# Designs tried in a protein design chat: VHH binders against NADH dehydrogenase (ubiquinone) complex I, assembly factor 6 (Ndufaf6). Part 15

Target 1, 289 residues: NADH dehydrogenase (ubiquinone) complex I, assembly factor 6 (Ndufaf6), of Mus musculus (Mouse) (a2ail4)
Amino acid sequence: SVAAASGPGIPGSHLYCLELLRKRDYESYLCSLLFPAECQRSASALRAFNVELAQVKDSVSEKTIGLMRMQFWKKAVEDMYCDNPPHQPVAIELWKAVKKHNLTKRWLMRIIDEREKNLDDKAYRSMQELENYAENTQGSLLYLTLEVLGVKDLHADHAASHIGKAQGIVTCLRATPYHSSRRQVFLPMDVCVQHGVSQEDFLRRNQDKNVRDVVYDIASQAHLHLKHARSFHRSVPAEAFPAFLQTVSLEDYLKKIQRVDFDIFHPSLQQKNMLLPLSLYIQSWRKRY
Short names: E, the ipSAE of ESMFold2; O, the ipSAE of OpenDDE; V2, 0.75 times the mean of E and O plus 0.25 times the DockQ between their complexes.

## First folded at step 4 (VHH)

Design P13 (from X22 with G102L; framework vhh_7xy4_2; at its last look DockQ between E and O 0.03; V2 from the best seeds 0.00; counts 0 for: pae E 8.8 > 2, placed apart)
Fold by ESMFold2-Fast, scan of step 4:
Formats: C-alpha cells, structure tokens, sequence
Structure P13 (fold): chain B 289 residues (1-289), chain A 120 residues (1-120)
C-alpha cells in the first residue's frame, strides 16, 4: 500500500475540504453552511472524507488503484486515533473532527470497508443488500454527523438509519443512467426478476411498463424510509435536524421521478435544482426534515 | 485515450543504477501531478515518489529518500525516475501513475509497468 501521500500546495486543509465539496458535492457544501458555526468545519471534513471514498469507483482505471486508495484511508483512520494523521488535507481535518467530537472509529471503518467491497461493479442481489450498503455508508456518515452536533438520542439514530437508506437508494437510482451508459447496472436483481426485467433492458434504455415498475418499487422503498423517519419527527431533538437537510434533495428527486412516471432515463432528472439553496435555508429555518 | 508507457527497467546488481522513463499521451500532461508507484511480487502497490505539475514540489517515501530522484519534461510529456544505490528490496514492477485531477493526493490511472530486479 501507499506509505505516503502528496498534494498540490493548497494553503490550508480546511480550504481544501471546502474546494473538494464545491467541485464534487455542492449540496453537502451548502448543507454544511447551515450547521451551527462551531460544527461547520467538522461537518465539511466528514463530507469531504465521504467524497474521497465515494468517487474512487468511478474515478480509477483499475481495481488495484481503488484498493490502494482504500488501504490509505484504513491506515489513516488507524493512525489518527493514535494522533499521527497522514499529511493529507482531508485526513488532517477529519483527525481534528475526531479529537473535537470523540467520533466513533467503528463508523469511519464501516464506511471504508463497505466502499472497498463495492469496487467490483457487482449488482446488488436484493433490495436488502442495497439497504445494507446504504446503512453502512450513508447511515454511518449520518451517525458521525449526529456526533458532531452533540446529539445522543435513540430517535435521532433511528431517523438517521432510515434517511441513510433512502439516500443510498436514491443515489443508486440517480446514477443508473450514468452507469448504463458505461454498460453497468447496479439495481437490485430480485426486484428486476420480479418484473421480468434484465440488465439488458436498462442498457438499451427501455421505457416499457415493467422497467418503470422496477423503478417504482425501488423509489417506493426510499419513500417509505423517508416517511418512517418523519413519522417520529416530534420525538427527534431539534439539534439533530441539520444532519437531515439532505432530505430536501431526496424528496425533490422522488417527486420528479413520480412526475415522469418512473422513467429513470427522462432528461429532466439530470437537471439541477436551481432553488436548492433557498429550499435548504427554508427547511433549516422551519427546523424539520 | 489515456496512455502511460514505462521503460528502462531491467536486471541490476545491488548498488547499481537505473533510469526509468514514462511516455504520457491522451491528456494534458502539464496539468497533472504524477507519481511512481511499485508493486513487489505478491504484494500491494507502494508509493515511491510524487512530482507537481510544474516540478516545484517533489515528495518521496522514506524507503527511497536520498537514492531516487523524480523529474519531468512537460515539453516531451515524459516522467523520469533516477534510481541510485539500488537494494534487493527495490525489486518490483514499477508503474508510472497519473494523480487524480480533483483529488491530487491519489492516482486515477497507471501504466503497464516495467520490471526492476536487483540481485546478484
């Protein structure tokens, strides 16, 4: 594995994290700005860490390079809990967040391990397998975000689990046109089989009713998770709500896919939400998710 | 299409020297940080040296500091690794690697490799 890492001469590790988010995860950049001032830096560090891991699969030319990058992050996490973070700006900012908020190492390791397992471009065997992936990645990220916010609450953790699953499912749906153009399909195989749909149907961009039914079932599962998380909203402490600002984009996507009758290849699904900053501000002001 | 083609490897005795070259094509070489990485038989990839797009910054793994020198010629789209005082532990397949444009600490592409064997 890589023993050392080097970079382009960014003057500050925090600015590097913000630039990474602006370029690769603008929504998370905007969400972090709505956190309490004392939590913003740590929130951006967690999201930058997620970007570094999430982008690997689609960025690298070979699995061997992907494994090298994942092994770097495993060692980085091990070393930062010994106060010896590597000289890499995201790792340095993550280490500061770990120390400031006493972040749970298990959640960081769970994200890395899950991302490493998914370097193989293998489709999920079942809806449950996709939800487990979502729980281990997005769910872990939300648990860490709650720790940054100082929230230790059963209902907040339960909401985070459901929101994480909804986010992972929606991310899988959103990425389907991109992956299909590269001859890959990651949608749950059990749902496809139930409707008589093959991977070839997605590669050919088929819009037949049975393909739309697959998308409907998957999108409905994301909607049920979001609905479940909202069903106990009044029991979740308000201090937790900044962690759940991503529900704005989740709901936006679910409404859009419904309006196009679950045509996952409809061009309107690739359009940016120009009102996202305002929508996030309004949700933050209303203290809900 | 991206292409990185390494050359200059071979069999050398301990204490010897080799110069590796990497010919890059299919991207704007002068805009990317570049690296040399190696893979010993049956082991994972190991970082060796990194160089900034303008040659202003270079970094080395502790195992090669003082013995290896990374350099580049942007006019020729070529990356070099000068290896001196070679040790048996340096035996590996050596790869030229392009660092990710937006995540410049990590590689996104590597070449075919050139074998370096240090033995008597």
Amino acid sequence: as target 1 above (289 residues)
Amino acid sequence: QLQLVESGGGLVQPGGSLRLSCAASGFTFSEYWMAWVRQPHGKGLEYIATISSDSGSTYYSDSVKGRFTISRDNAKNTLYLQMNSLKPEDTAMYYCARLDYLSEYFPDYKGQGTQVTVSS
Scores: ipSAE 0.301, ipTM 0.723, lowest interface PAE 4.7, mean pLDDT 88
Fold by OpenDDE, look of step 5:
Structure P13 (fold): chain B 289 residues (1-289), chain A 120 residues (1-120)
Amino acid sequence: as target 1 above (289 residues)
Amino acid sequence: QLQLVESGGGLVQPGGSLRLSCAASGFTFSEYWMAWVRQPHGKGLEYIATISSDSGSTYYSDSVKGRFTISRDNAKNTLYLQMNSLKPEDTAMYYCARLDYLSEYFPDYKGQGTQVTVSS
């Protein structure tokens, strides 16, 4: 009986992850609380892992530093599958999740690799590229989340893929004002070109019709993915539903942006939905996504 | 540049007490979880105590629980470790660490350490 070398424990590492989510990804935090009790820690660990990776792009002034952080996580993932996680609270909790649920290493690595590639301050060349990014990041995360829930189902995977893509698109839209303030634009260039919109238009926070049309097209694509994901509802095992609760927030944003006629810079879009916890709870109770 | 400077270590007899301090600079101290870690000679790094950014939560390893108290003063950018009922097994280099990254890749996330020796 190879005494599973009790990896280095960090007191409070689980709560660290929760607090990280609460502060950096409040929606994920709320969703994590609605998971089955036995899955909450693992779900939180995965989301915390995602947050850690996502923050790399925003925190680094130099690409080299970002790359180093990505290398850290690559090595961390490799090491945790060798039962030797690094002394980092998220890594420790992720390691526990990996062991408990036998999480697929490929998905973890895929997230890191894709985010590493995305460290370049370049706009997406196309909607497809954005969707691919979303699939490789948010999609992968959802696949892992399904594993945490013990779900192995093709319909669930399809739903996860669509939700992941929707999430990626909405995240891109939501972050646009922030990026603009930093003189960055990541919106798909093909859509911009189609409407005769330049990156500068976003940097100037133009509200012209053509800019709104760009936002409309991108938002519409997210909506379509959400619709497709929901079309699988009858075929998706109920056990998977907690993984898809984020659809509530996605829908909320899409409705909000529509109400402001796709003014992506409208201040209301930055306001937190105070009813989100209730909405999530209700959705959870209804066993819908 | 992130700096952590530990102090307060020394030689004590079994059953004695020490108070370690860590002066933090180069980052917004109040926004980060902090930790005390120790490394006995020839052994690996051990997290012994962590504290939340707002001091609302403290966590301890079983090895030090009930004997050690971690605290912080965010106004002074200082982390503390009160060590009571010290045992020979507590002999180690003690480090203050920012909890978000502690790895070989980020050595600056811990200080130079302070030696604690418990010996009769």
Scores: ipSAE 0.622, ipTM 0.851, lowest interface PAE 0.8, mean pLDDT 92
Fold by ESMFold2, look of step 5:
Structure P13 (fold): chain B 289 residues (1-289), chain A 120 residues (1-120)
Amino acid sequence: as target 1 above (289 residues)
Amino acid sequence: QLQLVESGGGLVQPGGSLRLSCAASGFTFSEYWMAWVRQPHGKGLEYIATISSDSGSTYYSDSVKGRFTISRDNAKNTLYLQMNSLKPEDTAMYYCARLDYLSEYFPDYKGQGTQVTVSS
């Protein structure tokens, strides 16, 4: 693979973003390849930016180091809107996307601010708190993606909001086995309390019915958001649909977890879907989400 | 096993000077970019100076440019910050930070910090 150069420029900054996605967010890598050719580079820059922010919480030894990395990105975003981006490959590609598509600064800042607030190792207090986090991170990312596609539409924004919430919930579920192995549980506490389930139940990998009922309730919320987003299908311009390709992966996970009766630790949930590239390709032709 | 230990902070009059040091151990110091970052009480972090692994490139924030000098001695595994013409606004906790090997701009480790206080 290639690394960013620190000299007079950053040769291969786009390749850096693609390699980052291939390694850290393979599903977004695949989706970006299916965007209109003129949008692919900008779409990959947005997803690479998301990866850089998402990795901070788990990659730093202390909260203060995480705050330092978030401050870098706040300054980077301010500077790119003054045409003075830092010499960092993802920042350079993001700056190019900002200039090409007149991206809204507020959405970029919302993502950074929300991730900064979430640097603690605390579970979400409620389902609503998880959904608000998802709206401010994944929702904002989708609003920017619609701007890359040239879509200015209220129904597309409403669909993006719901898909963003569904994505955030699914990400929380998918990450639970990894976090549990590190003795961390982030699932919404109000749902756990409702079923008499504690964090220790997940740390011990209990699969009693009440534990599976917690997972069922959380997954059902993601399903409801996806269903709501699809209720706007006919009102959403077809040009928006590339932004929503991730619904293929969301649906795949929700079906898989249902098939294992909401056993969030079941090994099949970690298996790669060999048909995902084909499913994404087919979906890209259907003009649906 | 990785350690960054800052020293040299203290109380100083406006217009005075201090030299901060950061002793590094547990990694190959000469391979990494390093930075000084400060945090005034109750305020956000500010990157104030950055230096490349070979000392060939430096960056300074506008707030300290011309007054502060970052340097390093790779033989002694030590990072330095010479602070001249100190102002009350420079009062802060000062951290030594190692920058991520792959990106050269993202901190992945910091020291405990040393307090610098510039009185009236």
Scores: ipSAE 0.012, ipTM 0.486, lowest interface PAE 8.8, mean pLDDT 87
ESMFold2 (binder alone), look of step 5: mean pLDDT 85; pTM 0.862

Design P18 (framework vhh_7xy4_2)
Fold by ESMFold2-Fast, scan of step 4:
Structure P18 (fold): chain B 289 residues (1-289), chain A 119 residues (1-119)
Amino acid sequence: as target 1 above (289 residues)
Amino acid sequence: QLQLVESGGGLVQPGGSLRLSCAASGFTFSEYWMAWVRQPHGKGLEYIATISSDSGSTYYSDSVKGRFTISRDNAKNTLYLQMNSLKPEDTAMYYCARLDYGSEYFDYKGQGTQVTVSS
C-alpha cells in the first residue's frame, strides 16, 4: 500500500540548524549556547528560520522565485499548526518549538509577510518604514524568543520592540558597504534628502560630512532605541535577558562607527570582534542588556 | 549542470555489506549538508543519514544506527554510505540528496541506486 511516510523525525535536523547558524549567523549561534539548556533547541530553530527567510533576497535572481519561497514558508507555518510540517530540517525544528512553547502563529506570519514585501530592491522611503520593517521582523523574532523563555510580560515586550528596531537599523547600516558594492542602497530616503545626499553618493563611497551626517542620524536613532529599552531594565524579568544578548554586538557596532566619525566605509568596521564570545558570556553572567 | 550520480547498489545476502557512492558536480559540494534517503517499493521516502558540510556532524535514523556510516570527501566531491549487517527491510532505492533551505528537505536528488537484500 501507499502510505504517507511519518517516521520519528528527520535525522540531524537540530544539527542542521546549528550549522546553518555557525555559517550564516555566528552571533546567534553563540547567543543560543547561553540560553537555558531546555530552550536552546527552540531558540536555534527560531534563528535558523530567520536565516532561511533573510537569505531568500540574496539567493534568488528573480522576484517570482523569491515569492514562491515565501509561499513555501507561509504554507509550512499553516501546516505546522495542523501537525503536518514539511520534511525540511528547519521547518521540523520550528514545528517542535511551536508545539513545545505554544508559539504565536501571528508573529511567524508577520516575519514572512514583511520579508516578502521587502523582496524588491527599493530603498526605505523613510526612517519610519525601516523601523516598521525592523519591528515586524526582528521584533517578532524577539517576541517568539520571549515565548520560548516562558516570559509573558509587558515590559519585556516593550524592551524587545525597541531592541528589535535598534537591531534592524544597525543591520541596515552594517550591510551598506556590501550593498553599495552591488549598486544597491537601502538607507532611508527621507534622511538622505534632509542632508542633500543621493544614492549615488553611497555608490561612489563618498565620505563627505553630509554623508557622515546621514549615518550619524540613523545610528543615533538606533542608539535612542537601545537607551529606551535600557531605561526600564529594572522592570524586565531576568528570565527575559537571554533574548537580548544581541545588544552586545549592537553596542559594539555603534561604538565603532562613532570612533570612525560615522564613516560607514571605514575598513575597521569589517573587523570581527575576536572577544565576542567572552563579551557575550560576561553579559549573560552579569544579567543585564 | 547540477548533478548527483549514485552507484554501488546491488543484490546482497542478509548480513552482507555494500558501499554506496555519490558523485556530485555543478555546485560547491563542500558548502552543503548532504543526506542519504531511501524509498522501498510502494512506500514513502525515509531519511537514513545526514552529514554536515565539513563532516563534523553525522546523524542516523534508528533503523540503521550502528550498521551504516555516512562520510564524504570534499576534495573529490563524493558522498559515501557504508552499509553493514544488511537486512531484508533495507531493500530500497537509495538516493543521494542535497539539503536546501526553503523547499522541503532537499532541493535535488539523484536517479538512485537499487539495493536488494535477499537470500
Scores: ipSAE 0.000, ipTM 0.219, lowest interface PAE 14.6, mean pLDDT 85

Design P20 (from X22 with S57Y Y105D F106L; framework vhh_7xy4_2)
Fold by ESMFold2-Fast, scan of step 4:
Structure P20 (fold): chain B 289 residues (1-289), chain A 120 residues (1-120)
Amino acid sequence: as target 1 above (289 residues)
Amino acid sequence: QLQLVESGGGLVQPGGSLRLSCAASGFTFSEYWMAWVRQPHGKGLEYIATISSDSGYTYYSDSVKGRFTISRDNAKNTLYLQMNSLKPEDTAMYYCARLDYGSEDLPDYKGQGTQVTVSS
């Protein structure tokens, strides 16, 4: 009761966020270290929040528990805009970021709502449905990241939208071997139908040309979004570039999948990039995405 | 000290009805999501119904949808489960459960339970 009058806080909440990223989202951990010093803590908080939400679908067996966790985060966001965050380390750090950068509540709510809708183990009906999911999750996260960086710019927002879609598509491709081993396929059904490919073909790890053509079309859509974001790079303020460091990893994946002729099950696609820290540092130094 | 005390179980014939109650004490009941979970003899725990702190959200497992109704009275610190059209496969120990931030597939606390037996 007395501690509530002093304001909420948890010793080590920042370290908790960093350790969560190191364990569950190492790439975001590395990217956060390349942000301006005054933005690193807030960037880590946003990415830790994303990890908390992303884990729900794969970590709980009952949809009920997943829905409960999403409702917890909706209430946590509502309460933190009233300066009453729950006593939970990621929520405390997110609340501090909200206060420091005047983060837009709508983007946080959009991430939660979209994750909640996607708790069902259902494949995307179309490429557009996958892109909408990516826009509402990864896109919203990038908009918030731009706010942390102090960037209010239409070209930066436009780039973030395309990069978010590319990231979401690549994440779906990257996760396909894992999901197929659990008898699930989330790849867009309209693309599969166009090439005469069933979800069963992915469950059997089919490497025939029509399966590779599905992967090719999906990967090409991600590449098109990345290329479009880069087409107006010179109009995007340099202060925005730390938000887009993830393009290093997504471009690496797109190049590797092309080298294996779009064999989504090739073992090399599951290998960690040991040079990722150096590649991120070089991209940060060059001021590009 | 935290307590959840279930009541209302018993022997009932197929097609019958029972109303389970759970009296909660030792915590701020109105701030927690609550659930009814059941465990048939020799099987694992199954979440059958959950309710949000404000009753704004309810969920039911597919096995009980349309037959069971969960409700709560925050003024009385009491959770209820109305069970209609009971089937032999509903035979189980029924537990009142409190859900917390870290509740994955198991509740953070459950009571001693009340036995429901559906048999002719």
Scores: ipSAE 0.005, ipTM 0.292, lowest interface PAE 11.8, mean pLDDT 85

Design P22 (from X22 with S57Y D100E G102D Y105G; framework vhh_7xy4_2)
Fold by ESMFold2-Fast, scan of step 4:
Structure P22 (fold): chain B 289 residues (1-289), chain A 120 residues (1-120)
Amino acid sequence: as target 1 above (289 residues)
Amino acid sequence: QLQLVESGGGLVQPGGSLRLSCAASGFTFSEYWMAWVRQPHGKGLEYIATISSDSGYTYYSDSVKGRFTISRDNAKNTLYLQMNSLKPEDTAMYYCARLEYDSEGFPDYKGQGTQVTVSS
C-alpha cells in the first residue's frame, strides 16, 4: 500500500472499481471512460461506491447484515474526512476523490442514510416518496459528480436534480421484473391504488391494461423530469455534461417501454443495448444531455 | 420517406360529427404512440387525444372527453379521430403526430394538418 501524509493506498484499487462497474453497472463503466482523463478515476470511485450500497439490499438475506454494511460505510466516510480511510479498495478510491475534489460530506452521508432506510422490503407509499429516494441517492451522486468535474452552477444543480429523479424512477421500473420474481414490489402504492392494481398483479406478471396504466404514469413522470432537465441545457456549462451521460440510457429505456405499450415484463426490456457505447460517444462528442 | 397525411376535415354545424383519418407510411406504425393535436387560429397547440401502439391506452384532454374517440388500425397504418357533438371551440387545424413519449412529450413528426371549422 502507499503511505503518505494524506493516508494509505491500495495497489489495484482503481482497477477494482472499474471491474466492479463492468460487472454490476456496465452503463457507468462506459460513462467513466468518456470523462476528462483527470476526472475518470474519481468518477469511477463514486459509481463504485454507489454499486456497493445499491447491492446491499439484493445481496443479503438478513437485514442485520445490511445494517452492518451501512454502518461500515458511515464510519468509512467519517474516517475519510479524518484522513484515515479503511483498507478497502472502493473506500480508498473514494477517499482519494474526496481529497482531490473536496467532495461534500453531507452528500455521501445522504446516500448512505437513504439506502439504510430502504433496507426494509416495503413499497414506496407514493410517487413523491420514490422521487425523494431518487433525489437523495441519484441526485446526491450527480451533485458529487459535478464537484468532481469542477462545476459549481445553479442550473447544473437543477438539471442534476431532475435527471436524478428520472434515473431513480427508471431504475425502479427496470428492476420490477427482477424484484417481482423474488416476490417483492417497490412501485409507488398511490399510483397502483389509483388504477385498481395490487402488488399481487405484478407478482403474477399481469399484463392487463390497468397494470400498464400504472407503468405509464410512472414512466411519464420520469419523462417529465428528463424534459425539464433538458429545458435548462443552454444555461448549463458544457463542463457539466459528462455527469449527465446516463440520460442516454434513461431515454433508451423510456422509448423501449413505450414501444411495448408499457408491458414492464416484455423480454425486450431485459436486452442490452448493443449500440450504447456508440450512443454515449456521440452524446459526449456533441456536448449535450 | 416518413409521411403522415391527414384527411376528413371540413365545415360542420354545431352538434355535428366528423371522422378524421391519418395515413402513415415510411415507419413501423404499430410500434409508435400516436396523437391528435390541434391548433386554433392564432393560438398554441393542444394535445387532444393520444393512443398507445396496441390501443391499450388512450388519453383525452378535458375539453373533448366524452365527445371524441381516438382509434387506430395497425394493419392499415391508419389513425382515426371520431368527433361528436362538435362545438365552435373545436374549430382548429388538426394534426396527426408521432410520439416517442406520452402526450406531454414532443412529437418527432407531424402531418400537414386538416382544417375543422364548426360554424352555423
Scores: ipSAE 0.000, ipTM 0.146, lowest interface PAE 19.3, mean pLDDT 84

Design P23 (from X22 with S52N S57Y L99V D100S S103L Y105D F106Y; framework vhh_7xy4_2)
Fold by ESMFold2-Fast, scan of step 4:
Structure P23 (fold): chain B 289 residues (1-289), chain A 120 residues (1-120)
Amino acid sequence: as target 1 above (289 residues)
Amino acid sequence: QLQLVESGGGLVQPGGSLRLSCAASGFTFSEYWMAWVRQPHGKGLEYIATINSDSGYTYYSDSVKGRFTISRDNAKNTLYLQMNSLKPEDTAMYYCARVSYGLEDYPDYKGQGTQVTVSS
């Protein structure tokens, strides 16, 4: 609302959010440009908030500092629902989005709580645990994005849940080479054990058949979620589709990992998709996900 | 236009073997991942074996691993499934399937199927 928009502000807080996305989450930056003009600022605020939380694990030297940063964000969210946001550019932009769209506080708190639980350098115990992480982080983010778009629809929420899980799984796969270079492995342990694969196999960048089978199972689960979300797309309001633009990159990764026979360490998986802006524009124009 | 024709099914005793064949036409067979999927009466589809375009990668479900072998002959546009040590639980309609990504829980196209019954 106007009253919320006239509260405490930081000059250039919106530009700060856009620059943060361009540097740390370029895909979300591109997607934000395809939202309805009235929603772009709020959408970028939500994605900038996600970047702030996601980078905590990689940017801090010890868990205690990470916990303190998560406590900052919990208090920031509590305070912004009392119209007292902290003087921090992402928090100010998020507060404006909260007021404009009456965003559900529970979803913001779920993202923070889930990120806090996962500050440890532990692999997910199971595919179920990875999916729960994806639901509570990516899923919550998509529910908030639907609220920004003014969509209150059961089918849209159902699609968001499946897309969020697919996105979280693919993010875990995509990040595996990066994390392995830092002696971290987050891939689900139950899938690894099923194929006789250990964390050490990923640390050594093993390309053996059983390692590829682990990647195949995990990627297949992401594809199943994406396919399920698409199976009822005709029942989802078109107004929801901007929230699901990330399915373009999600599908691109799944196609690429298949082309390299599930070799998660193949160099081609790290290369930029030069056609991503065009693909996003075409999907946006055709009203699909 | 796209056609997949399965053959080789039949009645076999437990412990027996069967070789299924699938003749593909209407598309460039050598460019697609292929799969065998099965459906027991009154149950859902199960992907049992998948093979990439050049036979460099294969995947098997735990239920058939070590007993079944998927292979393809790109010159003949034919997919095969060698089934050994058959069990009553293997009784199902078997379908040859073309898969868009090799990751589908349901194929982008499947043939009419060939029935495999393991009983005595």
Scores: ipSAE 0.005, ipTM 0.485, lowest interface PAE 10.0, mean pLDDT 87

Design P25 (from X22 with S52T S57Y R98K Y101F S103T Y105D; framework vhh_7xy4_2)
Fold by ESMFold2-Fast, scan of step 4:
Structure P25 (fold): chain B 289 residues (1-289), chain A 120 residues (1-120)
Amino acid sequence: as target 1 above (289 residues)
Amino acid sequence: QLQLVESGGGLVQPGGSLRLSCAASGFTFSEYWMAWVRQPHGKGLEYIATITSDSGYTYYSDSVKGRFTISRDNAKNTLYLQMNSLKPEDTAMYYCAKLDFGTEDFPDYKGQGTQVTVSS
């Protein structure tokens, strides 16, 4: 039958995705509301998928269980392209987005593979390794988001690559106080070594100049990627701009970390931006990133 | 509150069979994916099998594929693991787990498990 051929559906799967975003990625929830109405559901599905994968490392105590969750998502993606999605709300919504927008399977698989590699409790060896992680996760997510928006443009892809790298770097910085409280440090080792900084310095919440210099170098790299993406914004089609709304929060964090002289442990960095909904709306209205 | 009670383990000879059960309470069993994991004495946890909330899909580790079958009875709030062609390497404490993709407690196993020993 047609119903059987179409695959299973879950009532409330869209609401599940929205609730997951409100709880775990509030910024992406707000951004999705500013997408064209016909794209909002698919954009929410992509971000919910990202949340499912991103939380694995912090949610499971055993690597084997993390690998199980990644293997589930690899199989789920494979089955989606055969119109046999698993009966799981995020997977069902992602499958609908895949069919509606003809999403590129390679980008979905690249996100999963990169998250799986990063399940180990290891810091990035270099700034380049962090950027590669950011490209393969955040970059892939932005390429898929452009596909949802119907954008097929070289300049939009270039902007997405740089914005994805900036986002990945900022996410690593933003998470450092949380991870340090759990005896983990993921900041690039080569930058730390360059300034004579050890993992223990972050575990002890050291605020000395050399620790601040590490944070400065890493934040500066994110700033340069954002600046580069913005340097050719006039060549990027306006239809792409909803994909880049996250630059509002990237810029906000970079300004805040600068104001506290790159003290990554400063309490103000963990405070919510009360004006974020307004800032996102204004950026959307102004047609920029 | 949430409870998972495993049973059905025991001593069996190589090539034998066992059926494990997990009685679930304290949550809406039919809404959650369930899994079986095992832990050999002095070793880490090893994933065995997963089943979706409606039994539509099942997933297995390569070490048990073709030998073990995961199933569930939502009317009885019970998860099962049928184990055939058992090997000494299958000796472990077996736990059932609730999979909640939206929470930090994942998988959430609360029981003491059930011991499976495969020996001559």
Scores: ipSAE 0.000, ipTM 0.198, lowest interface PAE 15.4, mean pLDDT 84

Design P26 (from X22 with S53T S57R L99I D100G G102D S103T Y105S; framework vhh_7xy4_2)
Fold by ESMFold2-Fast, scan of step 4:
Structure P26 (fold): chain B 289 residues (1-289), chain A 120 residues (1-120)
Amino acid sequence: as target 1 above (289 residues)
Amino acid sequence: QLQLVESGGGLVQPGGSLRLSCAASGFTFSEYWMAWVRQPHGKGLEYIATISTDSGRTYYSDSVKGRFTISRDNAKNTLYLQMNSLKPEDTAMYYCARIGYDTESFPDYKGQGTQVTVSS
């Protein structure tokens, strides 16, 4: 075969990807298992790639090292499209997915470029800037996931865009207690200013009404995107729905933050959803997002 | 000072057996997936066997399935490859390799190798 002739293979690279997801992104591990059997390997490769990139900022002490790791992935993607992937198990599995599904290189490059820009450790200037980051990372990942599923549909792409934005916003909210403990705050500055809230308020774990109002506005924007994506679900082909399984955890977080009156530091927000595997299975069976 | 030192290679007749060993030092061996990689003279590298950190998972290329067995002893920082029913096409330099998560090239490290020659 062309694959055997053109590039190296690593025995066990697929389960290396699954092990990475199981340890570092358990939710994506579970979601990947619910894909059509022929798509599971490629879906896990995309999520493993996302894990590799997402962890750079938190795993390296110096921006220069982070930039070098991003440059590795840029070269890896360039070389994959020349059938010359690097000898790295995630890269090998991603290369196989690229070949099998004719994945769009632009989306892979957009994820890497956006992650590289985010290495600057600056807060988002505005909600729009956070949404642009979410679109370029989570949105691109969902577009690639739709390509793995063989879905080429405007409504599916439109839903992916909104779900990607909702995911990026929720991820920013979920990470706020962790980042605040490291004296960092990434929440949109324009929303903070509107409520008279400073970064220091988050560093001190302030639970006053104005801080909760900031969280409310940001969470409401994520909810609006999720609601918008659902408003036209009847126009989205059912084959696309496995790509959107992450909406289960998205909705779970939005309901939890509302129950604690938008107290972003409430301990319950960091508790594991023990029923997540069942909830994902049920959503997959019912073909909804 | 990271080192992987392979041993156990040699000349063997078709149908014979060899056991390769790799002594690892200078890193926490138990935290890394390990592999055996071979290179026939004038040809490219072939990953033939891979083993997880806890030995719970092992993987083989189709060319060696059923004939080779990879194993590890984390207490001794040693990786093994048991090779049975050897064929002339198994003739190659065999390398012990460490699988990393953040390398520019894979494997992130391999040793100097041990030569296996299968000939009558």
Scores: ipSAE 0.000, ipTM 0.367, lowest interface PAE 12.6, mean pLDDT 86

